# Ledger of designs, part 90: VHH binders against q9y6x5

Target 1, 379 residues: q9y6x5
Amino acid sequence: LPPKLLLVSFDGFRADYLKNYEFPHLQNFIKEGVLVEHVKNVFITKTFPNHYSIVTGLYEESHGIVANSMYDAVTKKHFSDSNDKDPFWWNEAVPIWVTNQLQENRSSAAAMWPGTDVPIHDTISSYFMNYNSSVSFEERLNNITMWLNNSNPPVTFATLYWEEPDASGHKYGPEDKENMSRVLKKIDDLIGDLVQRLKMLGLWENLNVIITSDHGMTQCSQDRLINLDSCIDHSYYTLIDLSPVAAILPKINRTEVYNKLKNCSPHMNVYLKEDIPNRFYYQHNDRIQPIILVADEGWTIVLNESSQKLGDHGYDNSLPSMHPFLAAHGPAFHKGYKHSTINIVDIYPMMCHILGLKPHPNNGTFGHTKCLLVDQWCI

## First folded at step 3 (VHH)

Design k5 (framework vhh_7zox_3)
Fold by ESMFold2-Fast, scan of step 3:
Structure k5 (fold): chain B 379 residues (1-379), chain A 124 residues (1-124)
Amino acid sequence: as target 1 above (379 residues)
Amino acid sequence: DVQLVESGGGLVQPGGSLRLSCVASGFTFSSYAMGWVRQAPGKGLEWVSDISSGGETGYADSVKGRFAISRDNAKNTLYLQMNRLKPEDTAVYYCARSDYERWYSGETPYFDLAGQGTQVTVSS
């Protein structure tokens, strides 16, 4: 009898794709569930930070995954998608699958969600798949549904991650309607497969399902490049992250590096760490470097080279192009309800409520998601 | 050994045509998406076109309607038919294999496996 929740992420699913393309399977899902049209994600609008914010309810400065590429000056450790397995990086927060396993006699299952193949506070998801992008959606779905039906203690929280449409968004750009139409149709078909599989296995009626994403995508161009080498020599700094948010670790006086960078381009803002706008919630973590460069939407920071990227993300989280959506279906959710906007950090306390878990302190506001839930009142 | 070998480049006048070939060896060619990436003189890499294992094609806006990508799985060969060539198409063209090994960061790797490249020059 405990409530069950499956959290599904399609990486890089920009909210306005829902308005510009047809999604018959997703639309059928929404018809009997809820849709949040925009989810305001955390800064920086990148995969690792936002996926960890969804499952912790914390801003990046609080959960410690502050970028897709990070450096810790004390330990000399580096983080990247090819070097993400060290628990050190993940231990500044407690993700929901750990809380689920520790507070209640329940299991968690994971198909590729970032962090689920890493022991966090000495706790790893009860069932998980080691990350391998070559593993099909079908195999991930088969494992998740098997674990949802054949586990003791019961799996009450499960996650499923898929790399598209982000990979294609980078490759083609979000304005390439022909290629994006093809990619998004395939994703809609995968959503159809997901629903059909859950119905065939008798899971559909009693399972809460959330379909969401970590960020959107914006169009880039070879005409919108910021050449960092035109402003500063490589001998002056160590580059920790490049684009569209550059993380600069000075090798000389910080003020001198800042002065070389601050007028580099009209399409880039240069911040000393303490001057980063408060609205970003991106200051209070040692993994945030002393100087941060933020490119304007659609601009790419390069090192004396052109960029092959036709789409990118990581930009200011106030930009609608950076926003994903959230759709949900299940016994906890109203049917046929549309909501305008929530913050991505609000997803965590909502999920804790659905599962009957006591949330760890977090930056989300449960009141923002109340109107989605059948056991809650909204005005 | 895994290898990609490009050929078919050369000098052509504006409005002309060229056909590039890429012969793959050392892996199951039919199971992978394949593509073409180019680098113009003094510039970085630009994705040009790709084709899935199932034959679905994608093209950069700059080449749509002019270039056609195709594959012959029996010969382990990828092709790029380039029509109505422009001076702006002058570049070294690289054959690339696409797999999905590392996309947590969301960045699509443009060069999972690349050959030596073949020079295309469009000039009078």
Scores: ipSAE 0.013, ipTM 0.264, lowest interface PAE 8.0, mean pLDDT 89
Fold by OpenDDE, second read of step 4:
Structure k5 (fold): chain B 379 residues (1-379), chain A 124 residues (1-124)
Amino acid sequence: as target 1 above (379 residues)
Amino acid sequence: DVQLVESGGGLVQPGGSLRLSCVASGFTFSSYAMGWVRQAPGKGLEWVSDISSGGETGYADSVKGRFAISRDNAKNTLYLQMNRLKPEDTAVYYCARSDYERWYSGETPYFDLAGQGTQVTVSS
């Protein structure tokens, strides 16, 4: 039987939650598998970009999903969470579910993973759910496991997405121990449900399961605001994305806009596109705007509108608060192994290896995950 | 001196069986996880099987159901029973040691290839 892989994402699950809260189900999952304590995600540390990096192995500049909100100056198109269905945005890369179907004549399944309800390179997941936040985890899980168990051609790759603890992290802030404890307990219970469901269906021993996340969460405050209106008139630019990384499209001379913003706040770095630090791998794409503003950790870029978010993400991808974790279980993985860190783009070549797929050119390093895999030599 | 000495390799026909042995000396054998790795011609090292100090075993998918690892702590000996051998099993097989604490603590496993290896050839 061909190897099978289920990729699960709990949005906004910060890595250190594992150290600060109790996760009996997840810990049991980890004990029987592997843990990567910190996953360095891609800049910007937002949902759509990082989820697409996981399944493509590419930096954002390469796969073209450079933010949750994008603008293409040539086509005049806009991308947002409410407008994400145009293949134009996704076609700069080939996600693994497409590769899985095209290379091996297998089926892929998806429960609301970003990009899975869009035909990419004229290929859409054999089975998928249109995104709907109102659909329960149970329903998503039931569909995924049904497809994994009963499909022909067999589903060999599946994705499952869940919006927590991200939504709650935004609402309460990650430092709200009372509310976040409640939320994270629910997440652990969902993991318990997942494991139980797989066991009930006889999938547990043969299915490879990765549980991960796209980013973490940092504490925000009304005392840490950067008001752009104090620095530049709104008529001089178009805002494509706001916080904590603002994408600025100048309506006047770029240099003038830059000069008005460069000293706006000591807690914000202002970059011309060509001056964006190389370590971000966030330069070589036309969808990246001429000027970007990067707020320091915990600072929020605002206009004259008040933000009610007590937590946010999207900051520098070197910040530990932005890092998710990765846990995995199944025939491909060791048991009782812990690894310190990998890059989020490293997941893709690993998944390709597990599934026996030839990876497309990517930015991942397979060597970084060898120690997780039973068929590899860990030196 | 830490030493691992493999034996039991040889030429066998497809479908045949071999039993490899590895005698350990120079360290407390019972305190370590042990394993077998192999290297086929032109290929890198491949993990085959391991056994904890407590007797928990693991196998690569390629050998699962065909190979069986065991140990005799009283004799400081590691074994690998290889059944239903295939041509693709042809390799030099090495006995390897891993620190037990690291193995079960979840830290990165390391293997000491202290053995000289034993050649296994499966051919008609």
Scores: ipSAE 0.000, ipTM 0.243, lowest interface PAE 16.6, mean pLDDT 93

Design k6 (framework vhh_7zox_3)
Fold by ESMFold2-Fast, scan of step 3:
Order: C-alpha cells, then structure tokens, then sequence
Structure k6 (fold): chain B 379 residues (1-379), chain A 124 residues (1-124)
C-alpha cells in the first residue's frame, strides 16, 4: 500500500500553550507518536508565508509569498489575501501536492490549506475545497476522510487547515487565560474528533498524521504603539504592509524616507532592503519593499491612532513566542519520542521522504528530522 | 477623534434595494482596508464584504452578485449597494476599519474600529 500523509494546521498555535494548558487528546496523540517542542518558522512570522514554507521547504524570499499583503514593483500587481487567486504569486515554488501529483501520478486532497485552490505550475490539488471560513472543522474532516478512502488514483497527501487559535489570539491576546483556555480546549476536542474519525474509518493505523502550525502569538497593548505619522508624512511613501513589519515603498528619494524613519522610535528597527539581517533570509525578492520596519515584540505600528488587537504575530522568528510545535503519529514515526527544535523548512523534505517523493531543491535539511522516523538510523 | 458614521438603512420590501454609506473621520481613510459586517437578530457577527486600500473587493457567498462595495477616498466614504434584498438580509450593518486585510478569500479580518451600525429590515 503506498504511504499516506495527512498534514493538519491549527493557525497561530504557540508552542508554549502545550505547557500552560491541558490537552488530553493531543497528549494521547503525542504519547504514541512524536513531539517537536519548537518549530523555528520563517520571517516574517505570518500565515501565508509560513504555510507556503511548510509545503515547499523554502524561505519566503525563495517561494515568493513574502507577506499577507504584497506589491510587485515590476508587474505593478498588488496581492491581497481577500480574493487573489492569480497563479503569478504562487509560481516561484512547487508545493508538495504538485510534486505528489506529478511524480507518482497520485492524488492530493485539500481542505483549505493556502494555495490549494490555485493552479500552480498548471496543477491544482486533485480534490479541494474553495476557501470559506464558515465551513466547520467537521465538514472539512468529512471531506478529507472521504477522499482518503474513495479516490483513484489514491489520495496519498491530504491537508486540513483551521483558523483557530489565531483569530482568538488576536482578539483576546495569549495572556487572557480564561478566553484562551476555552479556545484551546475546543481545539483539543477537535483533535479528539479527528483521531476518533480516523479510527472509526480504519485509517488510523496506516495513516501518517502531522499536526503543526505556522506561528505563535504575542501580547500587544495600547501602551506599546509606534505612531508612524509622527515620523514621516504619508505623502512621501506608499504603505504596502503595516504591522508589525511595515513595508514602505518611497514616493521620493529612498535615502530621504530612510532618514525620516531611522531614529523615529526605540521600539522598531528600520532597514534598507540590502541591510536586512542575513539571518532573516528576507532580502532576495522583488516583492520585498525598499524599506522594511520591524517592530519589537509586542509593539504595534499605527497611523496616528489606537489598535484594538490584543495579540499579534509577524515578529522576529528567533522569538520563542513566534514558534509553533509539531506533533506526528503513524507508521513512519517513532512512539513516545520528543525532539527539541527543527526549522519549519525541514518539514517539506521529511514529508517527501515519508511519501517516497523526490523533493524539489529546498532550504530544509533532512538530517534535522531523521530521528523522528523509524526507517532512519538514530541512536 | 477617529469615527465611522453609517447611514442609509431602513425598511424595504423583498427584492428591493438600499445603499449604505459610511463617513470616516480622524484617520487617513485611503490607507486602510474597509468593510461591512452584519448581525442578524439572535445571531453572531457575519462578514459581508470588504475592499482593500487598493480597491480589491471580497464578498460573502450569501451576497455575491447582489451586493457591491465601493469607496470614494476624496470623500472619506465607504458604500454598500444592496440589490435584490431578501428577508435573511435583515440585520444591523456595521462599517468597519481593518489594520490588515481579510485572509485568503474568506478569513474575517480583525476590525479595530467599527461604527454604531445602521438597521436594515427586509419585510413586506
């Protein structure tokens, strides 16, 4: 039987939530599987960029989804996450479902993972749901399990995306123990439902399941605002993205804009594109703007106003608050093994190995994940 | 003194039309994504439509083909043209500002500012 893999993402699931809240269903999953305590995501620590990094194994500068809001100066195109299905934005990389369908003539299935309802290199996921936030987790799960059992050629790679706990993290902030406890308990119940459904359908023992996330969450405050209007008049630039990483397209001389911004606040760093720290791997792409502002953890960039959000992400990827976790169970994985840290780009070559696919060139290192796998020598 | 002021709601018969307006003040309107959310009696908030600072439009499936969102940056005004109204469209409609845009064709954006709302009632 060919190996099968289900990749599940709970958006914005901060790694240390596992230590601060009770997850009986997730803990049972981990007990019979593996846990990576921290996944070091890519910069910027946003939803679209990191979800695409998971399925391509590439840094954002290499796969081209460099933010949730983008501008390409060469083509004059603007990317908006609200309705943009133009393959132009996605074609700088080959996601794993495309690799899966083209190398082995297998099928892929998707319940709302970013990019799966877009033809990429003329290939769309064999089975997919158009993105709709109103569709329940249960309906997404029902479709995925139906496709895993009833497909020809067989579905060997499936994805399932869920918007929480990110939406609640933004609304309440991660330090709101009462509200976050309620939200995280609901997520644990959904994990329990997932496992039960797979067992009921006879899939559990032969399916590899990865549960992960794209980023974490940090607490924001009305006391931690950076007012961009106090630094520079809005007539001097076009704002491509605001917070916590502002993408600035100058309408005047770039050096003049930079000089107005560079000493504006002790709580943000101002970079000319060529001065962006190498460790971010966030420089070599036309969609990265000439000036980037990076707010310190928990600080929000605003335009002469307050912000209502109590939690945010997008910050420096070295921050533990920005890190998700990875848990996995299935025939490819050891039982009861805990690992400290991997890079989010390492997930792609590991998944290719599990599925028997030849990975496209990528920034991941298979050696970082081999100790999770039963068919690898690790002592 | 940042504020959003909605107008244009009222009572209309099924199949009728209404145009909602929202006047923004106290911030640089042209730099923000704007949207409409509604709350039907006894229900939660439902995202209806949004428009980016660049003019890209999004719509909930329940209103696609019937509603049209637009903005006039010179007047700091957001509009929602509602056509072929149904009883199920009965709700309080709120104009809302977002500091980030709706994610991937359906994610409800986090709105950091909303108006006081305008009542739309579709009844014979």
Amino acid sequence: as target 1 above (379 residues)
Amino acid sequence: DVQLVESGGGLVQPGGSLRLSCVASGFTFSSYAMGWVRQAPGKGLEWVSDISSGGSEGYADSVKGRFAISRDNAKNTLYLQMNRLKPEDTAVYYCARSDYERWYSGETPYFDLAGQGTQVTVSS
Scores: ipSAE 0.000, ipTM 0.265, lowest interface PAE 13.7, mean pLDDT 88

Design k7 (framework vhh_7zox_3)
Fold by ESMFold2-Fast, scan of step 3:
Order: structure tokens, then sequence, then C-alpha cells
Structure k7 (fold): chain B 379 residues (1-379), chain A 124 residues (1-124)
């Protein structure tokens, strides 16, 4: 039987939550599997960019999903939200479900993972659900497990995406222990349901399961606002993305816009595209705007008003608050092993190895994940 | 003075149409994603549709093919054209501004600003 892998994402699951809350079901999963305590994600630390980096092994400037809201200067196209189904946005990379279907006579299945309801390089996941936030975790799980058991050619790669704890992290902020405890307990119960369903269907012993996330969450405040309208008139630029990384398209000379913005706030860095720090790997793409504003952790960029947002992400990827974790279980993985850190781009070549696929050129390093795998020498 | 004001609700028969409008003031409307959420009697908030500053849009499966969201940035106005209305569409409809990347159902969806709402009743 070919190897099988289920990749699960709980959006916005900050790694530090594992230390501050009880996760009995997740801890049982980890006890029989592996835990990577921190995953260093890509910049910007947002949902679409990092979900696409997980499945391509590429930095955002290379895979082309550079934000959740984008403008392409060459084609003059606009992108926003998971419901934009124009393949143009996704075609700068080859995600693993496409590779899985094209290299081997195997199927892929998807429950809501960003990009899976879009034909990419003329290939769509064999079984998929159109993105709809109203669909329960239970229904997503039912479809994925049905497809894992009842497909020909067999489903060997499956993805499952869930919007929490990101939505509640934004609403309550990660420091709201009472509300976050309730939300995280619900997620742990969903993990318990996932494991139990796989056991009842006879999938558990032969299926590799990865549970991970795209980013963390940091606390915001009405005391930490940057009012962009106090620094520059809206007539001078088009705003492509706002907070905490603002993407500015000048309507006048770029240098003039930069000069109006550069001293706007001590809690925001203003970069001309060519001056964006090399460590971000966020420069070489037409969808990265001529001026990028990067707010300090916990600061919110606003347009002449307050924000009710109590938590946010998108900040510098060196910040531990922006880091998710990775837990995994299955025949490919050691049992009871803890690893300190990997890069989020390392997940793709590891998954290719598990599935027996030749990875496309990528920014990940297979060596970083070797110690997680039973068939590798960890010297 | 930051404000969202909805209008265009009312009573309509099944199969009928309504057009909701939302006039925004006190913020740079063109720079925000805008959406519509609804609350049916005895139920939680449900995301209906959203539209980005760049014009990209999404719809809940329950309304896809029947509703059309649009915006007029020159007038600071958001619209929802509702066609082939069903009794299940009966709800208070709220115009909402979002700083949030995604909207979800099953729990109260996040939005940082909402209007007073407009009642839509689909009944014969």
Amino acid sequence: as target 1 above (379 residues)
Amino acid sequence: DVQLVESGGGLVQPGGSLRLSCVASGFTFSSYAMGWVRQAPGKGLEWVSDISSGGSYGYADSVKGRFAISRDNAKNTLYLQMNRLKPEDTAVYYCARSDYERWYSGETPYFDLAGQGTQVTVSS
C-alpha cells in the first residue's frame, strides 16, 4: 500500500499556547509521535502566504502569495480572500498535491486548505471542498476520511484546514486566558475526535498525520495604534494591504511618498522595496509593493480611527509570538521525540520524502527534519 | 464620527429581490474590506459576503449565485443585491468592516465595526 499523509492546520495556533494551557488529546498524540516546539514561519506571518509555503517549501517572494491582499503591478490584477480562484495568483509554485497527482498515479484530497479549490498548473486536488467557513470541522473530517478510504487511484495526500484559534485570537487577544482556554479546549477536543475517527476507520496505524499551523498571535491594544492618515494624505497613494504590514502603491513619485512616511511613527519601519531586510526574503516579486511599512509587535496601523482587534499577526517572523508548532504521528515518525525548531519551508521536502515524491526546487533543508523520521540517520 | 448606516431591507415574497445599501462615514472606506453578516431569529451571526478594497469577493454557499456584493468607493457605499430570496434568508443584515483576514460561522464572526442592521423578511 502506498504511504499516506494527512496534513492538518489549526490557523493561528501560537506555539506558546502549548505551555500555558492543557491539551490532553494533543499531548497523547505527541507522546506517541514527535513535537517540533517552534516552527519559524515566513515573512509576512499571515495565513495565505504561510499555508502556501508549507505545501511548496518556498519563501513568499518565490511562490507569489505575498499577502492575503495583493496587487500585481505588471498585470494590474487584485487579489483578496480565499475565494479568489484565479490560477494566476497560485501558478508561481507547484504545491505538493499537484506533485502527488502528477508524479505518481495517486489522488489528493482537500478540506479547505488555501489554494486547493483552484486549478494550479491545470491540476486541481482530486477531491476538494470549495472554501466555506460555515462548514463544520466534523463535515470536513467526514469528507477527508471518506476519500482516504474510498478512492481510486488511492488518496495518498490529504489536507484539513480549520479557522480556529485564529478567529478567536483576533477577537479576544492571546492574553484573554478565560476565552482562549475555552477555544483551545474545543480545539483539543477536535484533535481527540480526529484521532478517534481515524482509529475507528482502521486508518490510524498506517496513516502519517501532521498537525501544524501557519503563525501565532500577539496582543494588540488601543494604546498601540499608528494613524497613517496623520502622516500622509490618502490622495498620494493606493493602499494594497494595511496592518501590521502596509503595502503602499504611490500615486505620485515614490521618493516623495517615502519621505512623507519615513518619520510617521517610532513603532513602524518604512522600507523602499530594495531596502527590505534580506532576512525577510520579501523583495523579488511584482506583487510586493514599492513601499512596505512594518509595524512593531503589537502595534496596529489604522486610518484615522481605533481598531477593536485585540490580537493580530503578520509581524516579523523572528518573533516567538509569530511561531506555530508542528506535531506528527505515524509510521514515518519516531515516538516521543521532541525537536526545538525547524523552518516552515522545511515541511515540504519532509512531506515529499514521506510520500516518495521528488520535490520541486525549494528553500527547505531536508536535513533539518531528519531526526523526526524513523528511516533516517540522526547523528 | 465613524458610522455605517444600512438601508433597503423590508418584506418580500419568496423568489423576490431586494438591494441593501450601506453608507460609510468617518474612515477611508476605499482602504477597508467590507462585508455583510446576518442574524436569523434565534441563531448566531452568519457571514454572507465580503469584498476587498481591490474588489475581490466571496460568498457563503447558501447565497452563492443569488446574491451579488459590490462597492462604490466614490460614494462610500457598499451594496448587496439579493435575488431569488428564500424564507431562510430572513434575518437582520449588518454591514460590517473587517480588519480580520477570515470570517467564520458556528461562532460569532469577528468584525471591528458594524452598523445598526436592517431587517429582511421573506414570507408569503
Scores: ipSAE 0.000, ipTM 0.268, lowest interface PAE 15.5, mean pLDDT 89
Fold by OpenDDE, second read of step 4:
Structure k7 (fold): chain B 379 residues (1-379), chain A 124 residues (1-124)
Amino acid sequence: as target 1 above (379 residues)
Amino acid sequence: DVQLVESGGGLVQPGGSLRLSCVASGFTFSSYAMGWVRQAPGKGLEWVSDISSGGSYGYADSVKGRFAISRDNAKNTLYLQMNRLKPEDTAVYYCARSDYERWYSGETPYFDLAGQGTQVTVSS
């Protein structure tokens, strides 16, 4: 039988939550598998971009999902969380579920992973759920496990997405120990449900399972605001994305807009597109706007009418608060092994290896994950 | 003036159906997520359903499979089709304007505008 892999994402699960809270189910999962304590994600550290990096192995400039909100100046199209169904946005890369179906006589399944309900390169996941935040984890899990057991051709790759603890992180802030404890307890219980379900169905021993996340969460405050309206008139630009990385489309001379913004706050870096630091790998794409603003950790870029959050993400991807974790279990993985750090783009070549797929060109390094795998030498 | 006006409520027997309507005015309806909330006697506000500007929607578990939300942007109107009504569905139903942020992150929308409400009573 071909190897099978289930990729699970709990949105906004900051890596250090594992150190600061109790996760009996997740810890048991880790004990019988592997843990990567910190995963360096891609810039910007947002949901759509990072989830697509996980399944493509590409930096955002390469796979083309450069933010949760995007604008293409040529086609005049907009991308947002409520408008993500146009293949135009996704077709600059080939996600692993498409590769899985095209390279082998196999099927893929998806429960609300970003991009999975869109035909990419004229290929859509064989089984998928349309995104609906009101659908329970149980229902998502039931569908995924049903497809893993009863599909023909067999489902060999599946994704499962859940919105917490991100939503709560935004609402309460990551430093709210009381509320976050409650939220994270629920997450651990869901992991327990996942494991129990797999065991009941006889999938546990043969299924490879990866539990990971796209980004962390940093504490925000009303005392750390950057108001753009104080620096530039709204008539001089179009805002494509706001905080903590603002994407600015000038309506007047770009240099004039830049000059009005460059000294707006000591807690915000302002970059012309060509001057964006190379380490971000966030320059070579037409969907990146001419000017970007990057707030310091914990600072929020606002307009006069903006709502406030107690937690946010999207900041510099070198910040530990932005980093998620990765845990894995199954025949492909060691038992009781912990690793310090990998890059989020390294997950893709690893998954390809597990599934026996030829990876598309990517930015990941397979060598970074060798120590996690039983069939590889650990250097 | 910005306003929402609900209609379509009434008295029905268990198992019956109602269709609520909400007409928006004073703002660009098509640019906003919209939703329904309800308040039963002696209870707090309960989220029922919402629909994004892009057409994504959700339902409370208590109404899944029975209620259907829809919108007509050309008419600036939000709808809630309620089928198989139960006594526990008795409440004042409010149309509300929502602001969605990070749909995939599962953030709960907030309401910044609501109508006067329409009474729905389910009783034998």
Scores: ipSAE 0.000, ipTM 0.265, lowest interface PAE 13.0, mean pLDDT 93

Design k8 (framework vhh_7zox_3)
Fold by ESMFold2-Fast, scan of step 3:
Structure k8 (fold): chain B 379 residues (1-379), chain A 124 residues (1-124)
Amino acid sequence: as target 1 above (379 residues)
Amino acid sequence: DVQLVESGGGLVQPGGSLRLSCVASGFTFSSYAMGWVRQAPGKGLEWVSDISSEGSTGYADSVKGRFAISRDNAKNTLYLQMNRLKPEDTAVYYCARSDYERWYSGETPYFDLAGQGTQVTVSS
């Protein structure tokens, strides 16, 4: 009987929400499972990069999804909503569903996880849904559970992605306790629905379930704007990505662009690519632009004086506000165990271990997650 | 200079309809995602709807099935068709430009408020 794993992401679920709001269904899940209180994500702390890091175990410079908007200097291709399904962008790594399908004749299933509707190394998830934000959590869950119960070869790895609380975090900001309480209660109810569905189908006791997220959220304000147009004329550069990490492709000499930007605001750091801090692991890829601007937490880079975002992410990955959590339940996991911190790249080798897969070379360390697992000793 | 000019607001009875328009100038309209945000009396700003440069649409749960966003790139105009209006829809509606064509995977578009808004009042 092969092991099975369902990986669930609630986008933008900041770790300290667990301490500031009530999650009765999630707490019941954790009581008989494990909780990792903080997951240190990769830089930049954005959706596409971190979701791909979870399933590859690689830093962004290594897996190639370095932002939600990208330009590749070698091929001159631009990553946008019109070509986000081009395999070129995803082919610098092998995600776990591809490895799962190529080893031991197993199937994978996916409801909206980034990359799962793209053929990567000529392999697409066996069952998948094309990304559409209008599709309900219930429909995604119905498809995943149907595929877990009715597939040959068997679905052993399944993913489920949900856009909240990220969308509401951007709209209201994480400090809006009244609106965030409502949104987070709805997410907890969805977790309750998930557990109940798995119990009803007889899957709960034999399925490993991981609930995690890609990043957190921090409060932004109209009082904390960095107007890039006041620093430099747009004729000097092409803007590849804007906020809170701006990716600048110079149209003139790189040093001249750098000199115009370096003293523009006390609330952002300006880096030549080779000067980006080594701790970010954000340097060795042609999709990382010659000049990178990194805004301080809660500051928004704009091309004029207005922004409607009350919350954002993408900031320095050392910031606790950028950290998600990880909770898990199933036969592979201890019951009632709490762990402080892991790196987001550590999730991949742990999942490979649970599924009996040989991991591709990765930046994760299996030792960091072994205390979560019943078949390991951790002292 | 970027300019957005909203029109089409007014007073309507519950269950009525209005069509809002926004005429854009000072930028390449067809290259940008556009949206509508609103502010009800005594409330904060609320995202209502957006449309990508390619025509993909998103809606807040409170307006799904009642509102329809559309664009006419030849006229540099954004529209919001509002049907089955409720008193809770009473707000100033703002047209907004996004610097990104579309956000994937739970990311919301960055919106730039360049218009004065148009008042919608739903009252019996």
Scores: ipSAE 0.000, ipTM 0.237, lowest interface PAE 11.4, mean pLDDT 88

Design k9 (framework vhh_7zox_3)
Fold by ESMFold2-Fast, scan of step 3:
Structure k9 (fold): chain B 379 residues (1-379), chain A 124 residues (1-124)
Amino acid sequence: as target 1 above (379 residues)
Amino acid sequence: DVQLVESGGGLVQPGGSLRLSCVASGFTFSSYAMGWVRQAPGKGLEWVSDISSGDSTGYADSVKGRFAISRDNAKNTLYLQMNRLKPEDTAVYYCARSDYERWYSGETPYFDLAGQGTQVTVSS
């Protein structure tokens, strides 16, 4: 009886891939569901920040996962994708699976979504898989569908994360049509497998499914490098994050570090923390460092080395190349409806509505997503 | 010139321990993520462990709870403490400097493999 929702993320799925490549399975999903053509993500346009924004409805400055690499000067703790299990980093917000378990007597299930293998406010997803990139999509899907059918209290919120097309986007770049075509065809086949599995198990008609992503991808080049070592000696600062948004913790006077950096490259903006553009909503958190460097689209910040990356993300969230899409199907959603744009923070209050949960205070606007929903007026 | 010189390998019995060392030169060691990758006979390179410039660590599932990575920035040296060794740990172990600080979830880090490696053989 209670509504059920499966949230699926394909990391790094740039919105305009839908226009440049064939997705027969995804198009069949959309035909009987809804498509949001662009999702405006949060700054910085990185994996951990945006995945946490999807499930909290908060800007990064509010939920505390402000980058894929973070440093806390008081506790001397470091965060990275290889060291992300300390609850300290995640406790500035309450993700939807925690709300689902605590507000309603319901279970949550998770296959690899960032944060789901961490106890947050002393609550971990009821069913989860410890993060392991070597676990197949099929095994993740098998676990999720098993938990959706065989849980008490019932699993009403489930998440599934897949690392592609992000890894291949970095390796080949998004403009490599031959290699990206093979990768994206494999992803479309996985979407076909997902739909087939849900139909075979009798879940398809009664389950709400959202397919989305955290960010896009842009083309990089060996001709577009910013050598930070030519700007400033490393003895003047501690580097917390490098590219394309560098987080600088000065070891000397902040103004002196800023003056060494501010005119170093025409392809990089240098901000004192208080001068970071308000539109980024990237200022009011102690984990945001005193100086932030923001590279222009397609430019890579390096430390006196070449970069092997042909694609990257993390850039300005106004860039269409940084935008993912959102597709959804299920009893909560209209059929055959296309919407132009929502903010990534809008997904959280929409999901709370579908599940009958009271959302925590958030930066999303429910009105932006109401046209997707059958139980809402679309004006 | 970037140089990474591995040492500490050898022959051990299953359940034994080894400590690998890697001395780095030709770059600012403290500013880079460092790691260990291995290659078993007839197989490709497998990432084993890494440590960021901020001392954050990662481990392959096959070695979690058995191996410990550490660094000494004053000595430009990377270490891998290997405990409860198994025959499947038999490989040439390479010290590597990461081109990527593991900033991106879903991306396998790319390593600059500069050393000759050190052979670890786990056999009775």
Scores: ipSAE 0.000, ipTM 0.196, lowest interface PAE 15.7, mean pLDDT 89

